# Designs tried in a protein design chat: VHH binders against q9x234. Part 39

Target 1, 288 residues: q9x234
Amino acid sequence: RTFSEEIKEELVNVPFGSREEVISELLGFIKARGDLDVKSRHIVFSLHSFAASRRLLNLMKYLSKPVSEIIVEKSHNIKKRYIKITAEYSESFMVIEPFFDVALFVSFLRGLFLSGGSMTNPRYHYHLEINLFEEETLALTRKSLKDFFNINAGIIELRNTRKLYIKSIKDILVFLEAIGVQRKLEEIDRIVTERKVIGDVNRTVNFIEANAIRTANSTARQIRAIELIKENMGLENLPEDLRRVALVRLRNKELSLRELGKKLNLTKSQIYSKLKRIIKIAERFGDV
Below, E stands for the ipSAE of ESMFold2; O stands for the ipSAE of OpenDDE; V2 stands for 0.75 times the mean of E and O plus 0.25 times the DockQ between their complexes.

## First folded at step 14 (VHH; framework vhh_lunsekimig_d3)

Design w6 (at its last look DockQ between E and O 0.85; V2 from the best seeds 0.62)
Fold by OpenDDE, look of step 14:
Structure w6 (fold): chain B 288 residues (1-288), chain A 120 residues (1-120)
Amino acid sequence: as target 1 above (288 residues)
Amino acid sequence: EVQLVESGGGVVQPGGSLRLSCAASGFTFSSYALSWYRQAAGIERELIASITRGGSTEYVDSVKGRFTISRDNSENTMYLQMNSLRAEDTGLYYCAAKWPAKRWEPKDYWGQGTLVTVSS
């Protein structure tokens, strides 16, 4: 089961609201996947989701609208099942304007998502999309999402398809909650939290590693400098304070500057300064 | 246009009873959580009772056992039965409708309030 289908399965059991809400949800199905034949006065829904089909049938039952035909077709592409549901068309369903009332709009969105929506598994990336061909409906939906929920949805227009999409996980969660998702929201929250934690840990580890490498390189340079001085002029010819630091550094290659300071009763800064002086001296004899 | 109109307020003696009504229009009433708030003089508005879409009720301690919130979705009306009224119950009572959500907050709707005065 796809993550989308799991969500849709949950939505099948969302309690019906008012008759107007139910009609609004049906309108979502119509706009997303309904094909109206004006001559025959029939509407054909082409759905890819069994859950969506179940929900649609339940809506129709609630409205006492008979379904004339249900056909399950196997597409040539092994992976796509089409469920075609045919019903008598009623203009009464189209009279509802879902964009001005939150309850109606939410129901409408539920219908849209069930019939034409999908969501990626949040473990991989955050993306919710709804297939909707009608430009006006897309625009109105986008506007209403912004107005009611402060959701920033985008529109993608491809050669043969138009889609509304939401990329922000925050907005996706708001959307899902609005249309009645509950259990899966908890799951998504857990996933998002886990991803965040993992991300933070990785960043921290990378930072620590980077610092460790930098420190190691610095230490290596210090040691090389000291060795170069030893070979060319002798450590005994260094000023006493520098000689002390050089000897301690050479004997304690694993210690941090702070730790070296502790051994010599000097601050980290003092040690650093002295090592810089040592390096400078060493540079007289070669590349350090 | 969305409207909430409170009624039923008035002057009552301690120990008396009042029934407040909130008539709603312009939105899908049944889909909203409903609440009563009150505001006493010099005090911030406080939530005193709520009823969910499903009919579950909650009360603040000060009104428990005395006040009863109810709703009639067929009439788009919310009620507050107030019994055993006390002087401290005096204030402006407001009706509110809120879309039940945890992650988003649509605009809340408020009434203009009705005055309840409990005085001997």
Scores: ipSAE 0.594, ipTM 0.835, lowest interface PAE 1.0, mean pLDDT 91
Fold by ESMFold2, look of step 14:
Structure w6 (fold): chain B 288 residues (1-288), chain A 120 residues (1-120)
Amino acid sequence: as target 1 above (288 residues)
Amino acid sequence: EVQLVESGGGVVQPGGSLRLSCAASGFTFSSYALSWYRQAAGIERELIASITRGGSTEYVDSVKGRFTISRDNSENTMYLQMNSLRAEDTGLYYCAAKWPAKRWEPKDYWGQGTLVTVSS
């Protein structure tokens, strides 16, 4: 079972609100997957989800609009199962304007998502999309997503397909809450948190490793400088403050600059300055 | 057009009672959470009572036990029954409607307020 289908299973159980909200949800199904036959006054819904089909049947039952046919078959063209549901078309389904009342709009979005929407498993990446071919409805949906929720949805236009998509995880979570997802939101929150923690840990580990390598290289350079001075000049000929630092560093090759400072009653910056002077002197005698 | 209209305010003596009404139109009333706010002179509006779309109520301590919020979805009206009124209850009373959301900030709908004055 796909992640999308798990979400749709939860949406089946969203309580019905007002009759207008139920009609608005049905309008979402119509706009995403309804094929109108005006002569016969029928709509044929082509759905790929049993959860979506169950929800549609529940909506029609609530509206006292029994369906005339339910056909389940496997599509030869794309190796997908689909369910055809045929029901009577009513003008009352089309008089609701879902774009001007947030209650109707969230119901409309639920219908759109159930019938023509999908979401990638957020463990892999963040992507939610809705098939919505009709240009005017897509534009109004996009505008209303911005106006009500501050969601910035994009449009995918490829050959004969037109889709609305959302890639921001914050926007996806707002969308899912708006259409009535509750329990799956908790699961998604955990996944998002886990991904953030893993990302933060990886950045921290990379920083710690790079810093450790830089520190080790710096220590090696300091030891080489002191050895060059010893070989070419003698440590006894260093200024006394530098001689003390050189001897302590040689005896304590593992210590950090802070730890060396403690042994010499010097700050980290004072130790750094003295070691920098030692390196400068050593450069007279060779590469450090 | 969204409208919220408060009524029922007036002058009452300490210990008295008033019932405020908030009549709503232009939106799906039954799906919104509803609230009463109070604004005394010189301070910001404060939430005093709320009721969810399912009928669950909450009150601030200063009005708990004295005020009762209710809603009638068939009449698109919310009420605030105020008993045992005190001088400190004086102020403008506003009704508000909000879509209940955790992850986004729905636009709040507000009334214009009704004045309640508690004086001897």
Scores: ipSAE 0.488, ipTM 0.777, lowest interface PAE 2.0, mean pLDDT 88
ESMFold2 (binder alone), look of step 14: mean pLDDT 80; pTM 0.791

Design w7 (at its last look DockQ between E and O 0.90; V2 from the best seeds 0.71)
Fold by OpenDDE, look of step 14:
Structure w7 (fold): chain B 288 residues (1-288), chain A 120 residues (1-120)
Amino acid sequence: as target 1 above (288 residues)
Amino acid sequence: EVQLVESGGGVVQPGGSLRLSCAASGFTFSSYTLSWYRQAAGIERELIASITRGGSTEYVDSVKGRFTISRDNSENTMYLQMNSLRAEDTGLYYCAAKYPAKRWSPQDYWGQGTLVTVSS
């Protein structure tokens, strides 16, 4: 089962609200996956989710609207089943405007998501999308998401499809809560938290490693410089202060500059300066 | 347009009773958590009672056993039965409707308030 289907399965059991809310949810199904035949006065829903189909049937039952036909078709693509549900069309369903009342809008969104929505597993990336062809409905939905939830949804228009999408995990969580997701929401929270922790740890580790490498390289260069001086002019020919630092560095290759300073009763900065001078001298004799 | 209109306030003697009403319009009343707030002079507005869409009620300690919040979804009206009123109950009483949410903050709807005065 896909992550989306798991969410949709949970949504099947969301308690019905008022009749208007139920109609609003149905409207979501209609707008996302309903094909209206005006001549026959029938609406055909094409769904890919069994959970969505169950929910739709429950809605229709609640509204005492008979379903005339249910067909399960196997798509040429082995992995996609189409469930076609046919029912008598009622104009009463279209009279509801879900965009001005949060309760109606939430129900509408639930219908949209069930019929045309999907969500990626948050373990991999954050993405929620709803397929919605009608441009006006898409625009209104986007606007209402912003107005009611402060959700910033994007729109993708591809040659044959239009999609509303949400990328922010924060917004996704709000969306899911709004449409009635509970248990799965808790799971998502856990996943997000885990990812955050892992990310932070990795960042810290990388930082530490990077610093360690830099330090190691610096130390190696210092040692090479001192050795080069020793070979070419002798350490005894260094100024006394530099000679001291050079000797201590050679004897203590594992120590930090701060630690070297402690041994010599010098600050880190003083040690650094002296080592730089040593390196400069060494450069007279070769590449350091 | 969303409207909440409180009524039933007035002057009552200590030990007396009042029933407040809040008539709502312009939104799906049955889906909202409804609450009564009050504001005494010089004091911040405080929540005193709430009722969920499911009918669960909560009260602040000072009104427990004396006040009863109820709702009639068919009439889009919320009530507050106030018994055994005390001087300390004096204040402006507000009704509020809030869509229940944990992760987001829907707009709350408020009435204009009704004055309750408890005095001898």
Scores: ipSAE 0.552, ipTM 0.819, lowest interface PAE 1.0, mean pLDDT 91
Fold by ESMFold2, look of step 14:
Structure w7 (fold): chain B 288 residues (1-288), chain A 120 residues (1-120)
Amino acid sequence: as target 1 above (288 residues)
Amino acid sequence: EVQLVESGGGVVQPGGSLRLSCAASGFTFSSYTLSWYRQAAGIERELIASITRGGSTEYVDSVKGRFTISRDNSENTMYLQMNSLRAEDTGLYYCAAKYPAKRWSPQDYWGQGTLVTVSS
């Protein structure tokens, strides 16, 4: 059971509103997955989701439209199960316009998502998409997502596919709330919070690691310099202020300059200047 | 086109009653949260009563027990029954509609207002 299917299972139970809202949701199914036959006054839906199929049957029952055929078959092309539903329709249902009333638009979006939508498991990636081949409907849907919700949706066009997609987790959560998701929104909120914490920890660890490498390189150079002086002239021949710094650095190889300064009652800048002088002296005797 | 039209305002004596109506068109009335706002002279509009699509009501303290908000979805009309009117109830009364949302901000729809004057 995919993350998308879990969402669709919850959507099956969204209460019906007005008749116009039910027709608007049905229009979403039609635009995403319906094949119309005007002569016979029927439409064939090709669905991959059992939840979507159950919802469609509930819509048709509400509208008192007979369902003449339900077939479950495997597609030879993609090795996936299809559910084909043949139902009667009225041409008056096709004239409803879902783009000017947000109540109708959220119902339309629910139909689109149930029939042609999917969402990646948010533990891995934030991505929601809807297969919507008809170009004018896609453009109007994208515009209305911006106008009603301030959602910035993109378009993917490939051979035989046209998709609307949403990548922003904020926008995905708005979309899911709008179409009637409740319980799964709480789960997604937890996942988003968990990912934020893990991401903050990882960035902090990366910063600490990079800083530790930088400090280790600088410390290694300082210790190399002190060892060259010890080998070639002896630490006792350094000025007393430099000798004290050299000895404390050797005893405390893992301390930062600020921490060394605290032990010597010196500022970070003062201790750095003294270590720089030690390095300069050591350069007389070899590479530091 | 969305329209909200208030009616029922007028001049009444303190202690009197008045019933405001808000007739709606151009949107799916039954799915929206409906509200009454009041604007007294020199003050910004204040929310005084609201009713959800499920029928739950909320009131500000100053009108609680005196005002009753209701809706009739078959008539696309909201009402405000105003009893025990006081001088401080004088002002312009606006109806408003908003689609319920937690994670986004639906556009508010507003009427033009109806004047209620409580004479002293």
Scores: ipSAE 0.743, ipTM 0.895, lowest interface PAE 0.9, mean pLDDT 88
ESMFold2 (binder alone), look of step 14: mean pLDDT 80; pTM 0.789

Design w8 (at its last look DockQ between E and O 0.82; V2 from the best seeds 0.70)
Fold by OpenDDE, look of step 14:
Structure w8 (fold): chain B 288 residues (1-288), chain A 120 residues (1-120)
Amino acid sequence: as target 1 above (288 residues)
Amino acid sequence: EVQLVESGGGVVQPGGSLRLSCAASGFTFSSYALSWYRQAAGIERELIASITRSGSTEYVDSVKGRFTISRDNSENTMYLQMNSLRAEDTGLYYCAAKYPAKRWSPQDYWGQGTLVTVSS
């Protein structure tokens, strides 16, 4: 089962609200996956989710709207089942405006998501999308998401498809809560928390490693410089202060600059400066 | 347009009773949690009673046993029965409707308030 289907399964059991809310949810199904045949006065829902189909049937039952036909078609693509549900069209369903009342809008969103929505497993990436062809409905939905939830949804228009999408995990969580997701929401929270922790740990480790490498390289260069001086001019020919630092560095290759400073009663900065001078001298004799 | 209109306030003697009403319109009343707030002179508005969509009620300690919040979804009206009123109950009483949410903050709807005065 896909992560999306798990969410949709949970949504099947969301308690019905008022009749208007139920109609609003149905409207979501209609807008996302309903095909109206004006001649026959029938609406055909094409769904890919069994959970969505179950929910739709429950809605129709609640509204005492008979379903005329249910067909399960196997797509040429082995992985996609189409469930076609046919029912008599009622104009009463279209009279509801879900965009001005949060309760109706939430129900509407639930219908949209069930019929045309999907969500990626948050373990991999954060993405929620709803397929919605009608441009006006898409625009209104986007606007209402912003107005009611402060959700910033994007729209993707491809040659044959239009999608509303949410990328922010924060917004996704709000969306899911709004449409009635509970258990799965807790799971998502855990996943997000885990990812955050892992990310932070990795960043810290990377930083430490990078710093260690830099330090090691610097130390190696210092030692090479000192050795080069020793070979070409002798350490005894260095100024006394530089000679002292050079000797201590050679004897203590594992120590940090701070630690070297402690040994010589010098600050880290003083040690650094002296080592730089040593390197400069060494550069007279070769590449350091 | 969303409207909440409080009524039933007035002057009453200590020990007396009042029943407040809040008539709602312009939104799906049954889907909202409802609450009564009050504001005494010089004091911040405080929540005193709430009722969920399912009818579960909560009260602050100062009104427990004396006040009863109820709702009639068929009439889009919330009530507050206030018994054994005390001087300290004097204030402006507000009704509020809140859509239940944890992760987001939907707009709350408020009434204009009704004045309750308890005085001898």
Scores: ipSAE 0.616, ipTM 0.843, lowest interface PAE 0.8, mean pLDDT 91
Fold by ESMFold2, look of step 14:
Structure w8 (fold): chain B 288 residues (1-288), chain A 120 residues (1-120)
Amino acid sequence: as target 1 above (288 residues)
Amino acid sequence: EVQLVESGGGVVQPGGSLRLSCAASGFTFSSYALSWYRQAAGIERELIASITRSGSTEYVDSVKGRFTISRDNSENTMYLQMNSLRAEDTGLYYCAAKYPAKRWSPQDYWGQGTLVTVSS
């Protein structure tokens, strides 16, 4: 079962509110997946979710609108089954305006999400989207998401598809709470927390690796400097304290400055200072 | 469009009773949590009673046992029955409505207030 379907299964159990709220939720189904036949006064819903289908049937039962047909088909080229539900409609369903009262709007959003929405498993990335082709309805939905929830939704428009999407995890959690999700919100919170822990570990590992690379580059420079001095001047012509450091560094190319200082009974700062002087001497003879 | 209108305020003697009403329009009343607030002169507005969509109530200590909040969803009206009134109950009483939310901040709807004066 997909992550989206798990959310939709929870939404089936959201209690009905007022009759207006039930009609607003139904309007969400209509706008996302409904095909209205004006002559026959029927509407055909094309759904891919069994949970969405069950919810729609419950809405129709509440409104005393018997369903006349339910057909389950397999879409050959999409490799999914879909459900067509035919029901009678009333003009009163189409004249309500869900965009001016947040109670009606959250019901409308629930219908939109059940019928035409999906969410990526948040373990992979944060993305919630709703298929909503009708331009004016999409614009009003986007505006009301901002007005009521301060959600900034984007639009994806391709040749034959138009979608509203949300990528901010904070906004996704607000959206899901608003439409009635409870248990799945807690699961998502845990996933977000787990991803933050993994991110902190990765950041720490990257820091350790960068430090190791920086140390290796410094050592290579020191070795190059000592070799230049050896080739052009001879190590015997260095002051005794620098000669000792140069020889020990050559013999122990893998050691850190702390470890090198330990062999010479010097602090890290003292060994650094002496190696810096060696580098400056070497610069007389070439690139260091 | 959204409207909350308080009524029922007035002058009453200590120990008396008043019933405040809050008439609502422009939103789905039954889906909102409702509250009464009180503001005495020189003091910030204080929440005194609230009622959830399901009818669960809460009160501040200073009004417990004396005030009763209720709602009638069929009439889109909230009430505050105030008994055993005291001089310190004097103030401007506001009704408020808020859609329940944990992760976002719904707009609070407010009435204009009704004055209650408890004086002998």
Scores: ipSAE 0.696, ipTM 0.878, lowest interface PAE 1.1, mean pLDDT 88
ESMFold2 (binder alone), look of step 14: mean pLDDT 80; pTM 0.791

## First folded at step 16 (VHH; framework vhh_lunsekimig_d3)

Design x1 (at its last look DockQ between E and O 0.65; V2 from the best seeds 0.00; counts 0 for: pae O 4.4 > 2)
Fold by OpenDDE, look of step 16:
Structure x1 (fold): chain B 288 residues (1-288), chain A 120 residues (1-120)
Amino acid sequence: as target 1 above (288 residues)
Amino acid sequence: EVQLVESGGGVVQPGGSLRLSCAASGFRFSSYALSWYRQAAGIERELIASITRGGSTEYVDSVKGRFTISRDNSENTMYLQMNSLRAEDTGLYYCAAKYPAKRWEPQDYWGQGTLVTVSS
């Protein structure tokens, strides 16, 4: 079971609202996966989700619209099942304007998601998308998402289809809640929280490691510089203050600059400055 | 255009009664959960009563037994019957319409408020 299907299964049991809300939801199905034949006055829904199919059938039943045919086709790819539902449609379904009322819009969104929507497992990445070919409907949906829910949705145009997508987990959660998801939201919240914790830990670890590496490299460079001076010039030929620092650093390779400062009654900054001077001198003799 | 208009506020003596009305327009009233809020001077707005789409009601403890929230979907109007009013009930009363979702509170519809003053 995909994460999307689990969500859709939950949506099957969302209570019906008003007749207009039900029609609005049906309109979502129509816009996303309905093929309208005006001549025969039939609509064919092509669905990939059993949950979506069940919901559609329940909607149709509620509206007292008979389904004429249900066909389950196995695609050549064993993994894709197509459910084709054929029913008579009424023009009355198409006159509903779901974009002016939030309740109708939410119902419409539910239909869109059930029929053409998917969501990735939030354990991996945050992504919700709805397949919708009609450009005008996409634009209106996007606008209404912004206007009613402050959701920022994007649109992708592909060669044969268009997609509306939401990447923000915050927006995804708002969207799912709006269309009636409840139980699965709790699970998503847990996953998101876990990911955040893991991310924070990783960032902290990386920061610590990076700092450790930097410190180690700096220390190594200091020691190399001192050794190079010792070999080429002799430490005795260094200014007294630099010689002192050089000797202490060489004898205490594990100490921090602060600790070195404590030993010499100097500040960290003073130690750093002197070591820089030592390095500069060493650079005369080779790469440090 | 979405509108919520409160009415029925006024000055009343302690122990008196008022009935507030909230007339709604521009949205599908029956699809929304409805609530009354109040804001006393110097205090944050507080939820005092709510009624679901299905008609289930909830009250804050301070008004329980005294206030009754109701809705008439045919008239797109919500009511608040307030009995046994007290001085502490003084404030601006707001009606709100919310879709039954928790995460989009900023999208709730609000009225402008009606003033209730309880004074001797």
Scores: ipSAE 0.026, ipTM 0.511, lowest interface PAE 4.4, mean pLDDT 89
Fold by ESMFold2, look of step 16:
Structure x1 (fold): chain B 288 residues (1-288), chain A 120 residues (1-120)
Amino acid sequence: as target 1 above (288 residues)
Amino acid sequence: EVQLVESGGGVVQPGGSLRLSCAASGFRFSSYALSWYRQAAGIERELIASITRGGSTEYVDSVKGRFTISRDNSENTMYLQMNSLRAEDTGLYYCAAKYPAKRWEPQDYWGQGTLVTVSS
């Protein structure tokens, strides 16, 4: 099953709070996936998650509202099954104000996520989204996410779809905690930590490799310069201080400038200066 | 609107008892963690007792064994039973409510305070 479905399976078992909290969660289902049949006073839900369906049935049982129909079939428009649930509704469900009490709002968000939400596996990238077509509800949800949690949610308006989305892992973790995720939060924390460690290791390795390449190229340039002088004028025709440096570098290709300096009683800066003079002389004979 | 209203403060002799009440409205009381704070004159407000939504309690050492915090979700009311009162317990007592969270900072709700004076 998908990462989203694993989260939804955990949410099925979130304990019910007050009756108003249960109604607020149901309102989330209604706003994301409910179609009202005004004449019959029923709501038809179209769900793609068995976990979401189980939770909805539990909410309706708690509210003593019979479910009159459950259909499981494959949708023409997608290659997976959907679940159609028809249930009785009450006007009291529609008068709940989920946006003004954080306890009601987290319940509402849980219903939205169960019915119309998804999250990518955080091993690949960080993205949580909720399909929420109704413009006013989407705006109020976005505002309340900011007001209660300081979450900056975005809106995606595609050809025929409206979605609320969250890309910040910090904000996603806040969202998931708020709606009642516990065990999966620990898994996500582990994944985030693993990704940070891998990134830090790769950055460190890239830095070490780049410095090693730069050092090797510098040493190779010094050796090339010395070889050019040896081939074209002879090392004996260098000033004595440079000749000694050239011979010691040639005999000790593996040593650092500091180590070469110790052999010649010179600082790193002094030996670097003498090697630059050697390179300058060699440039008259070819590329260094 | 959210309201927390303390009551039960007053003047009491050392060794006496008081019971403070905190009546709540405007939010889902049973879903919040609750606490009592006290503030002596010229000193910062300090947490003295707390109770989780599940009923687990914690106390600061100076009140442990003397004070008892409790909650009644059916009445939307929290209590602080204060026994064996001492002069050092004198101060303004505030109730507070906070939605439990680890990864975000819920808005704290505060009462206006009730004065407790312990005096011979």
Scores: ipSAE 0.617, ipTM 0.839, lowest interface PAE 1.4, mean pLDDT 87
ESMFold2 (binder alone), look of step 16: mean pLDDT 81; pTM 0.802

